# VH-VL binders against q17rb8r558to768: the designs that were tried, part 20

Target 1, 211 residues: q17rb8r558to768
Amino acid sequence: TAELSHLTKNVPIFVCTMAYPTVPCPLHVFEPRYRLMIRRSIQTGTKQFGMCVSDTQNSFADYGCMLQIRNVHFLPDGRSVVDTVGGKRFRVLKRGMKDGYCTADIEYLEDVKVENEDEIKNLRELHDLVYSQACSWFQNLRDRFRSQILQHFGSMPEREENLQAAPNGPAWCWWLLAVLPVDPRYQLSVLSMKSLKERLTKIQHILTYFS

## First folded at step 5 (VH-VL; framework fv_romlusevimab)

Design s58
Fold by ESMFold2-Fast, scan of step 5:
Structure s58 (fold): chain C 211 residues (1-211), chain A 121 residues (1-121), chain B 108 residues (1-108)
Amino acid sequence: as target 1 above (211 residues)
Amino acid sequence: QVQLVQSGSELKKPGASVKVSCKASGYTFTSYAMNWVRQAPGQGLEWMGWINTYTGEPTYAQGFTGRFVFSLDTSVSTASLQISSLKAEDTAVYYCARGPYDLWSGEFDYWGQGTTVTVSS
Amino acid sequence: SYVLTQPPSVSVAPGKTARITCGGNNIGDKSVHWYQQKPGQAPVLVIYYDSERPSGIPERFSGSNSGNTATLTISGVEAGDEADYYCQVWDYSSDYVVFGGGTKLTVL
């Protein structure tokens, strides 16, 4: 069963913004280097590339998220409109360059599965509590901000029956991180976590801050 | 099926003009750039430039900025290369080749069969 | 101007592996495409973006690109592979398409 889904060497990197698993990330691409990068990913059949925020010391951050290309419109004036959605998270192992854009060798991240029944029960309780706090926060936002979020990100995903079914945990956590007005350094910290419990705990802290 | 069909061979005297045509079929003509590549006898491939099939705007490599004109007739999905004031050095096979819309950094995935232009007295 | 260097000729016995190199300063930072041209015929794309194969090109054709050298590798060479092979890059600093000088592969 060899699939081309695990691109790990010389991965093209778009250095721009945060991206998260399952979250839409629409892009307007103006630079020829990135237009080439996107076209190359389509032509080679990978239809994905990495997204990382800039970093003052290493050019771009040590963690990022793969973006899967859903649709592309190449416009006559050199602009590209690209619909993407977040896929797997990764850690950067080595940095490189290709045709004017950054590349990386990467290692994909997955949440560590909790096996103990008591710990799973406690995780569900924490999850339900934080989900309720997230719903309250969203409902209490001013209409203008709520409308903007719905237009750009859609509605908050529903809670999932099995919290550990997906390798990145529940989709609503990532949707929430994308919409919360938090510092990118903090968002990057949460993206790098391999513990759903730790992620839920930090999200709870953020929600408390904005309540 | 994508096809690029070029006009037949030409034998010209120095100072004459020649027009080589390249008719495209099997795809949306305006979605791809048309490139021109020449190959002198016993020599390698030399990129001459490209034309934007949507806007009609040509771009020429440095050695091809005077006597060479790229043009289009989109109604018949045809790109053309005109060479004026022919010189012996223009003797070559001229190819049209399909490339990405505005990213000639990409591959030339389909080529015309070539048109031989011979300039002799 | 950016220059690509290819050996003018490479000889290989049938069934063996041929390796055709394309040298360029930091060529590993560029995307390399490879074309096959048989006598009296137009070039045919055999490898694009360093290592990708177009539909219809057999698996015995492969490519690599790192540092200052890109390589086209043809395993299990057949008599029908005898042709001229050209590497090609786009030089983003000049916006120019650059071809190598070509390598004549002879199958003896």
Scores: ipSAE 0.000, ipTM 0.499, lowest interface PAE 13.9, mean pLDDT 87

Design s59
Fold by ESMFold2-Fast, scan of step 5:
Structure s59 (fold): chain C 211 residues (1-211), chain A 121 residues (1-121), chain B 108 residues (1-108)
Amino acid sequence: as target 1 above (211 residues)
Amino acid sequence: QVQLVQSGSELKKPGASVKVSCKASGYTFTSYAMNWVRQAPGQGLEWMGWINTYTGEPTYAQGFTGRFVFSLDTSVSTASLQISSLKAEDTAVYYCARGPYDLWSGEFDYWGQGTTVTVSS
Amino acid sequence: SYVLTQPPSVSVAPGKTARITCGGNNIGDKSVHWYQQKPGQAPVLVIYYDDDRPSGIPERFSGSNSGNTATLTISGVEAGDEADYYCQVWDYSSDYVVFGGGTKLTVL
């Protein structure tokens, strides 16, 4: 679509935290450059910007996730309260700058579809196993931590009938990755994957450490 | 309708003080920053700084610290610029201009009509 | 301190296109705003964020900004467009607003 081509060049980048497809990412913004970036995104009608974690060598990481602005409040005391949700994942092709914030030319990521019937069957078996393991992990958390997660991220998404309907795979995988207490390097690795099987396998390994 | 109305022209002697006022109407005064811009005779525009209309905190550009004071009276939606110990080089038209908070200035969408301050012996 | 350079004057015949440049080191990395000031009047915002027009500004006014040069373009110039034009940026490193020296547009 025309919107996608316009959102691949000179995309504004908020360098802060991990963001994931379908996962809420509420932001409290104090820096004038980012408030300008958000206002400009609203004014131009795109209502989107990229989110990347910082990187010691390249200013920010090679992979990130687009955030869609749902609501924003600019406060006179210099704060901005921004309600966002994760959209498409991307790979950074070229870095730039605009009015003190980073920009990037990007390429959107999509999972590679599995077409072989035996592989689809195996993928579903893996999915169901890992989903069950995730549910067990969440239900066995102490009430304090479970309540905190529910308040900030909402409930774990339900299983989807078609595992490959969404270009980023099942929503529950991203919700889980957001709440698991893992190193950002691992989170970034999983975000960059184009294979649902690899993503489920990695999540399974992480869950095994906590079970 | 947004309006910024400034006080009238002033003729002062060196060493005197002057206070230029800028009365805002047609919008919520505390939702925008107020900027001050100076223009000497036959010269260009020079940004002096801004004041946060919600907190009252001023920020001055280099060269405008000390003798220049930005202030507010939010009860009457008025921003003011006071210049102490006037010098001949302060002769200029002084403008107030409305801007967004996110840049401490940004684009200036509405301007006062200007106040001419002439410093002459 | 960051500096914006404008030609002091530009002359154009009625109905032709005027181009006013604003030079600055890597100005394409900054957002440029443009103001029109007629004699004895306050400046009026005519272009903001490089190429956007405020409501009420004719479509013949347009802007661009890349590399080291931003440009205000006025097509189909009218006598009423005769004025001084100023470019403006916010300089992140100094946290200052910077104006260009101004360009006097003469319609002859």
Scores: ipSAE 0.006, ipTM 0.507, lowest interface PAE 12.8, mean pLDDT 87

Design s6
Fold by ESMFold2-Fast, scan of step 5:
Structure s6 (fold): chain C 211 residues (1-211), chain A 121 residues (1-121), chain B 108 residues (1-108)
Amino acid sequence: as target 1 above (211 residues)
Amino acid sequence: QVQLVQSGSELKKPGASVKVSCKASGYTFTSYAMNWVRQAPGQGLEWMGWINTYTGEPTYAQGFTGRFVFSLDTSVSTASLQISSLKAEDTAVYYCARGPYDLWEGEFDYWGQGTTVTVSS
Amino acid sequence: SYVLTQPPSVSVAPGKTARITCGGNNIGDKSVHWYQQKPGQAPVLVIYYDSDRPSGIPERFSGSNSGNTATLTISGVEAGDEADYYCQVWDYSSDYVVFGGGTKLTVL
């Protein structure tokens, strides 16, 4: 189906950092292999590649996020400045290599939709509670940390009317996960979740810790 | 390379104070909690508590309230444990250990080499 | 207070399989981590989240957790595996982090 993008086999993987749906991820690329990878992504018209953190057991993690290329500036000294934003999440099915960079066959992830009216009501209540906790946490940060977050990640996204309209759930959840100073393995665990309720519950736990 | 390097061994008299330090390197200091674990001679591991390296808030296990103080100096990525009014029962190896910021039952993936504190007359 | 029970000692012949148990009420609902401590050294993580293995830990180390018992299994035991082994869980009650009493593995 159209939901299964043509970019599911031999997807180029940049092994570096966490990436999240809707969250900006600016990259400074100097390695020839990655410059080649990015150039190919642009030339094929997909303007996307996968981002995964390293994994000592499997070269890179089993879950990641696609990065959509918004702009590229190639510098005379060989560096590339790549402006990207997180897209679809994925699970790695098979690992490979191409011209020195990693590749993967992948399966895209989407949240499981809640259909029961009472469960939707409970989900909205949980969402509103956690969103309020997130706003309080951010507003109570020291000014210098709040300024750094705004410069690097932008403003916290507003609440969305339809919690299940996007396949990855509300954008603010991913923005918050990117800015919270938590263990990267924890961030990876949350990225892999297909339940908005489970994700909100986990985010609530860490907000409680930082409160 | 992640490393936790602790201060050297201490020999103290009862009633004195001691400060054990743990210097972190190879990762973002504030992204992980720092835990303290004690091991008395010939005994098992005993969790003393943790300090939130982002907020500076310490949490002490029930047996370690009062005389024990966890502190941070984030400018040098160092966590410290101070024990006041030392008693013979405080004789132990004290470890710092890196842990997650969640209540999800995460592991202690890196440990300091340990600091031996001996309290004797 | 939550208590983890380990046998004080386990003996095994070289090349055989050692099994170290960690008993706790409904421990299968918790995440169990295992640490190896050799004499005079700091503990080293050998298994985390019941069955995951850190980089550098041999494949002969494995873990399981169900019901009231978690188990660390060491196959093809070598003399260098002699150590104390500790299980650990998080309990949100009195002491938050709970370690088992430790098991001394002796390779005969």
Scores: ipSAE 0.005, ipTM 0.516, lowest interface PAE 11.4, mean pLDDT 87

Design s60
Fold by ESMFold2-Fast, scan of step 5:
Structure s60 (fold): chain C 211 residues (1-211), chain A 121 residues (1-121), chain B 108 residues (1-108)
Amino acid sequence: as target 1 above (211 residues)
Amino acid sequence: QVQLVQSGSELKKPGASVKVSCKASGYTFTSYAMNWVRQAPGQGLEWMGWINTWTGEPTYAQGFTGRFVFSLDTSVSTASLQISSLKAEDTAVYYCARGPYDLWSGEFDYWGQGTTVTVSS
Amino acid sequence: SYVLTQPPSVSVAPGKTARITCGGNNIGDKSVHWYQQKPGQAPVLVIYYDSDRPSGIPERFSGSNSGNTATLTISGVEAGDEADYYCQVWDYSSDYVVFGGGTKLTVL
């Protein structure tokens, strides 16, 4: 999208948690600097900002995801309630600061499309297998954990007819990555991948450990 | 700069109640979970549970239901632990610790200094 | 419930390498975090996600995790490293954070 493509330099970064394409990320914001950041994103008309996990070596991780503001309420007590959803993934090229919040120059990530018909068939077989494993894993979770996931992330997205229609691949992959009990290092690794086949293979590997 | 500052030590009689507070600063309070960890004298660390600072929903580890209550006052970026009907076995240092909002990682990157609760006759 | 096992104590001479183990069933499939606690002080995160170091933690501290054993390694041990060390995981099946029993490192 053209509007997202315009926002590659001095992108405001909320350093907090993992975010993923198509996955909801609700936020409560009290800090004046972040309230200013969100207000500015609304005023510029982009209504989006970057989200990155904290990193002890750098201020924040080398990969993140843009968050699109769906709704915002500025409350009288200074609190901001922000409903967001994940958009495009990015790689951090340069780190900066602006009025107390982090900024970055970024490069957007997009999956490399598979064009060979035999490879597409193999990709679909892998996809369907992993999707089945994911459904089995989720249905076999303890009731309490499953209820918490449904409350926070909603239900697992259904399979898409065209695996390569979206630049980031199928939505269910990102929903699953958000809910799987794995190391954020693994999540960052998967977020950085530009191959759907590699991503499905890694997800399958993770699911095998929890099956 | 991230800081977690806890309330001072408490000396209580069995059957009394105590409230330990943990005031956060230097970050967006609702962006991280607050965990509670207990350490009895000469013993190791024991996780008690966490509170979701965004929703206010507490989750208690096995063994910490009933007498233990986690609460928040988001207007002052403070999490609190209340223990009712105190027993000698509750004597410990109680720590608050900042953790990821997400259930799967569980690392605690910043800790309060600890609050000593002593329960004696 | 999931259990992490640490040796109660490890002794090491100054300048030598200390290795503190954390045993758990298939712990290599989990993320292990390590904390240092000095007497009268709060724990300090020294290794997170098996092998990563927080800013300000010396390069002498390193970690590994595979199979049934995670290990905290402290090379060139200094007197100031004397402390209790705790490993920690999140146990997916129980939805529960688990700490090891702690290891007292004595620099002798």
Scores: ipSAE 0.000, ipTM 0.453, lowest interface PAE 14.2, mean pLDDT 86

Design s61
Fold by ESMFold2-Fast, scan of step 5:
Structure s61 (fold): chain C 211 residues (1-211), chain A 121 residues (1-121), chain B 108 residues (1-108)
Amino acid sequence: as target 1 above (211 residues)
Amino acid sequence: QVQLVQSGSELKKPGASVKVSCKASGYTFTSYAMNWVRQAPGQGLEWMGWINTYTGDPTYAQGFTGRFVFSLDTSVSTASLQISSLKAEDTAVYYCARGPYDLWSGEFDYWGQGTTVTVSS
Amino acid sequence: SYVLTQPPSVSVAPGKTARITCGGNNIGDKSVHWYQQKPGQAPVLVIYYDSDRPSGIPERFSGSNSGNTATLTISGVEAGDEADYYCQVWDYSSDYVVFGGGTKLTVL
C-alpha cells in the first residue's frame, strides 16, 4: 500500500513473534516502551510498525513483517489491546533505538513475477498440488487441534485464481505457515523468500514431514 | 478548536496559598494528560509534573513535592494547581500544557496563556 | 539527571538559515520536541518527534536528531521568527521531562 511504501526509515520494531502478510496478529501490550510506540504510530497517522523475532547476535532478525493497526483499546490500568493484521514483508538494512524500543531502516519485499507461459503453467500445477496437500493435512488433524486453529487463526483462505495478483503471493500460504508446528528459523526462511515456487516447494516439504 | 484558558494573575504575601485553574475545551478532557510548567522571571521552562486526567493520579518532579498539589474537576474539564505556604522563590508564570495520555512521548501540543503568581511583602 | 545544552544566543540575517543545537548524551535515541516562545506569550510547539511539523507551522522549520546533537533549522528567516527556542525530551531512566536552557534567536 502507499502508506507502507513511504515508511522505510526509523521504522519502530516490536521484537516479539513471527508475523505474516494478511494474517491477524492480536497483541496485549503492557510494557511502557511499546505503549509509547503504539501511541506514536497512531498520533503520526502511520498506524503501522514492524514485527521481528529476537536474534542472539543482532538483537532482532534480518527479516520481518509490517503490522497494520486495525483497532486499539487503552485500558484504565495502563494495558493496551491492539488488533493488527500483517502487511508487507521487509528486510532490515540498519538497526537503531528510540525511547527504549528498537528501530530499523528497511526495504520491502515482493515476489518476483514469473513471465514465461510454461513456467506459469508449472507454477499453477505445483500450487494446486500443495494446496490439496494442505487441505488434507488440516482435515486429518484431530478435532480438538482443528478447533483450536479455527478459533485462533480462523478458516484457511480460499484459493486465489491469479497466483501472482498479490505481491506476497496467495494468502493461504501465510495462514498455513502460521499454523504449522515448525521452528521459527524455518518460518523466517520462508518469510524471506522472493520466489513463490521456492515458497510452495518448502511448504510442500514441511507438509510431507508432518504427514 | 482546542483551548486551555487559565485563571488571572495573583499577588500574594509569603505564607499565603494560591490556586491556579486551567479550563480545557475542544477535545475529550480524559484522553490527554495535563502538565504543569513554571517559568521564573528571566529564566527557562521548568517541568513540575503531570496529572493523569483519566485516573486522577498526579506525578510530581522532585523539587515540587509537598507544597504543590495537582487536582481535577472532570465535570467542568478543569485542572488546578495549588501552592501552599508561598515563598518569594515561587514567583513565576505557571503554564498548563496538554500532553499524550501516558506522557511517554512528552510533546506539549497546546498551552494555556500562563498565570503570573507574584509573591512579595 | 539528564541535561540538555543549548547555546544561549544565535544571530542571523533575514533570509538566511538559522541553526539551533540541543546537546545531550545519546539524544539521538530520544524523541526531541521544539518550542518557540515570544516575549509575554506561551510557548508554541514548532517541531515534534525530532522532525515532524504541527499543522500551521511553515515548511521552513525543520529538525534533525542524531548521536549527541539535535538541531532545529529555520530557513529563509523572517523578523517574526525572533524568539526564544527550547528543546525538550522525556528521559525514560528518570521518568522526567527535561527542557534545554533556551536559545534567544536575534534577526538582524
Scores: ipSAE 0.000, ipTM 0.514, lowest interface PAE 12.1, mean pLDDT 87

Design s62
Fold by ESMFold2-Fast, scan of step 5:
Structure s62 (fold): chain C 211 residues (1-211), chain A 121 residues (1-121), chain B 108 residues (1-108)
Amino acid sequence: as target 1 above (211 residues)
Amino acid sequence: QVQLVQSGSELKKPGASVKVSCKASGYTFTSYAMNWVRQAPGQGLEWMGWINTYTGEPYYAQGFTGRFVFSLDTSVSTASLQISSLKAEDTAVYYCARGPYDLWSGEFDYWGQGTTVTVSS
Amino acid sequence: SYVLTQPPSVSVAPGKTARITCGGNNIGDKSVHWYQQKPGQAPVLVIYYDSDRPSGIPERFSGSNSGNTATLTISGVEAGDEADYYCQVWDYSSDYVVFGGGTKLTVL
């Protein structure tokens, strides 16, 4: 949205793990640099920072996801437990540094909306098929893994009636990507996609592999 | 076959530094976190922290901040632990151990053989 | 900080059943893993997620976890089971990984 779009310059970047729109990302923070970053985010009222995985050439990847701070527990020994949720995806335009942590100028990503009626029908058919495959995969997981996923990521989101209402597409796609046992580099590739059809197609291929 | 092979034993004087390495094979190195666990003579297991093998970001348990540094060389699937300003209290066997980072509640399914670090005059 | 309590030692006769306990507040709500460590050797995972057994671990090893106590059970104990046994949980609020103090199993 417009308000989130205003946070595009000198955005603080936590270089750690993959994050996804709407998906919880609880963080346990020990490093003074990141504790400072989080404190500043709270003090400025933005309550947001970027999350990117490392890249040996650029210090961090070209794509990431904003994390919105829900709650923070500062422990007496200097540790912080930060409850966050994924927001908008972004592409990195310029890299920087501030007081030991990375920063970036960013451009937010949004899915390209499909307008053709026949393509919308095909998209809905693909969506429903892939959602059913995802449900089957999750229900057939060993009970312990299912319980651990529920504890860390919450329940699988329900299907959304309007597939294109959210700029990042249906929430269940991102929840599934977070829990699928695939290479993080592949997950990064899917995060960077601006086509819901392409994302659903790739998710379908992954699910077929695990079938 | 998953294997974690650690560097050989070290005998050091107080104030020196030591680097213990742990070479992984038989799996995709970046798919699992590498944990470090210490065991002082006659004592139990102490978790020191972990390093995210994909991002390179280290996490240290409270007692192991400052003098202890976790690092990676992903090109050779190796994780390393460096201890600076060695003290007699650092005398221990240091283990690397593989753990899941996606689920965070997981077990250490494979361990290195351990590296004995002895700090004495 | 979360604390796991194990008895320092347990003695058992060959062929009998050994039970090693791991006490923790509401430990039944956590996943417990168990490690076997023989003298001069690295720990070996023998039970994970309360009761699951890794490939290569004999059926004599089993686990349970309920309320405030998790238990590692070794039936038909053999001399080769002599070792230190450690329980472990992951606790988000307390340094992440918590180990019990260890129990020395002696087969007499």
Scores: ipSAE 0.000, ipTM 0.445, lowest interface PAE 13.8, mean pLDDT 85

Design s63
Fold by ESMFold2-Fast, scan of step 5:
Structure s63 (fold): chain C 211 residues (1-211), chain A 121 residues (1-121), chain B 108 residues (1-108)
Amino acid sequence: as target 1 above (211 residues)
Amino acid sequence: QVQLVQSGSELKKPGASVKVSCKASGYTFTSYYMNWVRQAPGQGLEWMGWINTYTGEPTYAQGFTGRFVFSLDTSVSTASLQISSLKAEDTAVYYCARGPYDLWSGEFDYWGQGTTVTVSS
Amino acid sequence: SYVLTQPPSVSVAPGKTARITCGGNNIGDKSVHWYQQKPGQAPVLVIYYDSDRPSGIPERFSGSNSGNTATLTISGVEAGDEADYYCQVWDYSSDYVVFGGGTKLTVL
């Protein structure tokens, strides 16, 4: 509980791009403030920080995703190359500052589990349909885009047997959202959803648009 | 500090070839696309295409195939634009611009200073 | 081919608000970026992802994008804001970057 409290208060925020659960997010860091943030994250043993897109009203968005540091190279010329992977999603409760970088008090998000057996069956049917549409979209994507996606995000994750085992739902949904050509506001809307059904429905609408 | 430095102005005769270079510094060259943008005298910005700096794959906008070639020398963080069989209508300022870090965005956050290519007899 | 439409010119008095529009079919579903170009200079990114400002760009610059129209708004206009302004999107179907025709902002 003490650890959970620590991980939700005064969390360092990298204001840059969208991040998603389980999705790789390689970062190229130039700014001294962010190099300091990353170094501190490593030194404290947390090896995590928040990622939010910018917002003109509030400096950064109300929703984001934690990034887990996998590898870091600090270069002599003031650059840092940071390999990260998305973790838990969060909602921002309070905004702050520390040594030039943003901080936040946060509340973690997770999907609301569907309990009814008939609803679970319907969710599985929707999932399987949307997954097939996603595979078709990716297979029919121009070679240039597929090459670029593989380089930055890796291969599309396989279907998971239990759709509700992970608190954020199936990994392929987030991989797909990262690679679909939609603007950050739309992506942010999907990131904030607590319903797998709503997320699958919205992804289906996007895929239909690009078909 | 991110900089894109382009080669100097060129004055060419019709039928000649020209090579415009763009040297990048202050970032990892292969992490960003490099775009080429043309601006004819008194006209707007026209996207010519981009090159994936990691794979070397160029994409050309319609109208910029054949005589136009995008290339890279990754060892010196330099992108180049070659125009062959120059015509008077190629007279323009040519810009290189750093493309998206993200796959789908098209914003150009840093631009070269531009290279003026003048084609006249 | 996707097309972005801008008015060729906009005039504004110093200290007033200038609004430069960028029209496109369902442009609200795309991310719009804005560039400022002064005579003899390279373009400078002033707004990206519809409404975000790069570091160093004054708060006087703001953007919006919905439906068929994106708008660059410059409040408290200064003489130094005179420039050509270009909107830009990336079009998925063509895999092309598309620029608007540009708008010349004149400050008296």
Scores: ipSAE 0.000, ipTM 0.471, lowest interface PAE 13.6, mean pLDDT 86

Design s7
Fold by ESMFold2-Fast, scan of step 5:
Structure s7 (fold): chain C 211 residues (1-211), chain A 121 residues (1-121), chain B 108 residues (1-108)
Amino acid sequence: as target 1 above (211 residues)
Amino acid sequence: QVQLVQSGSELKKPGASVKVSCKASGYTFTSYAMNWVRQAPGQGLEWMGWINTYTGEPTYAQGFTGRFVFSLDTSVSTASLQISSLKAEDTAVYYCARGPYDLWSDEFDYWGQGTTVTVSS
Amino acid sequence: SYVLTQPPSVSVAPGKTARITCGGNNIGDKSVHWYQQKPGQAPVLVIYYDSDRPSGIPERFSGSNSGNTATLTISGVEAGDEADYYCQVWDYSSDYVVFGGGTKLTVL
């Protein structure tokens, strides 16, 4: 029962794009191997699979994010649109194959909690500063781009009272990383971070560049 | 400063092959897609496709599959276009152009100077 | 496939205003970019996202996009503005880049 909540072995992997905790990731699925993978995920009741970007050296990247299936829409042209949302982040331990799609044994990632009160206070100050910069960046975008973001990703999540309540840190960080025009290598490095402070610092650098 | 520098002009016979290179500098090569655009004599701009510089995966516009191959050498920040079994109608100026890699951008902000490929008997 | 339509040529007197149109079905819902190409040279981006100017492009160049028509406007036209002008969109539904046929601007 408890084990059913921990899908870590032979996890099906969709090799396509970046995905982030709490962030919507709609997929257009036309390949037979991935349609089979999605169907199996639904039929077994797991309703989730891993998402990794391609890596020419190792087939797919060492880090990714689980996607939870919310709905499936069938298009007239034979494609399927799969509405998903990002869940837990993971590190790839072992790669495999099943009926033409990739699989992996994985280890879930969680942020390392800061316990020192002075460090928590400094983290909160950094968080609030970066959040304000993010809000300013988003509000200063052209109306067309803000509309597209709202349609595709939804609104920017609100600040959370406890920065360390969620294992992946505040949701707005991931929403922002999904919408910022940044290098995929940089996105992947941020996804792999286990330090909220390091993640906020990197996001701040990006925002400063685009401000 | 961003620059895209292409290889020199080529004069080829029908049936030959040609390789056009595009060397990028002044930015992180893998952060932007590289697009290829063709312009036949006296005609407009025709998009041929793009290559994902991070993954190496090419996408070809309809009509540019088979004889046309996009490739990369990331160690020298260079994208290449190879055309095999050249035909007279391949005579054109071939441009590389830096394009978007993300959801946000779709303009071509920097272009190579162009490479003239002439196919004649 | 999505199609952009431009007039093949536009003539304008020096110092007057030139308007180059780019027609497309509901093009106002898309972002339009404009390129200037002088003889023997590579295209240069002069307007992006309907109305924004890259650094170094004079304020005389402006753009608009509404309904079925996008327009590149060049005020106080100079002889050096003679060129072919191309509009471009990225059709996200097909993941395809579409160029207009080009407009030759002649300053007479």
Scores: ipSAE 0.000, ipTM 0.433, lowest interface PAE 13.0, mean pLDDT 85

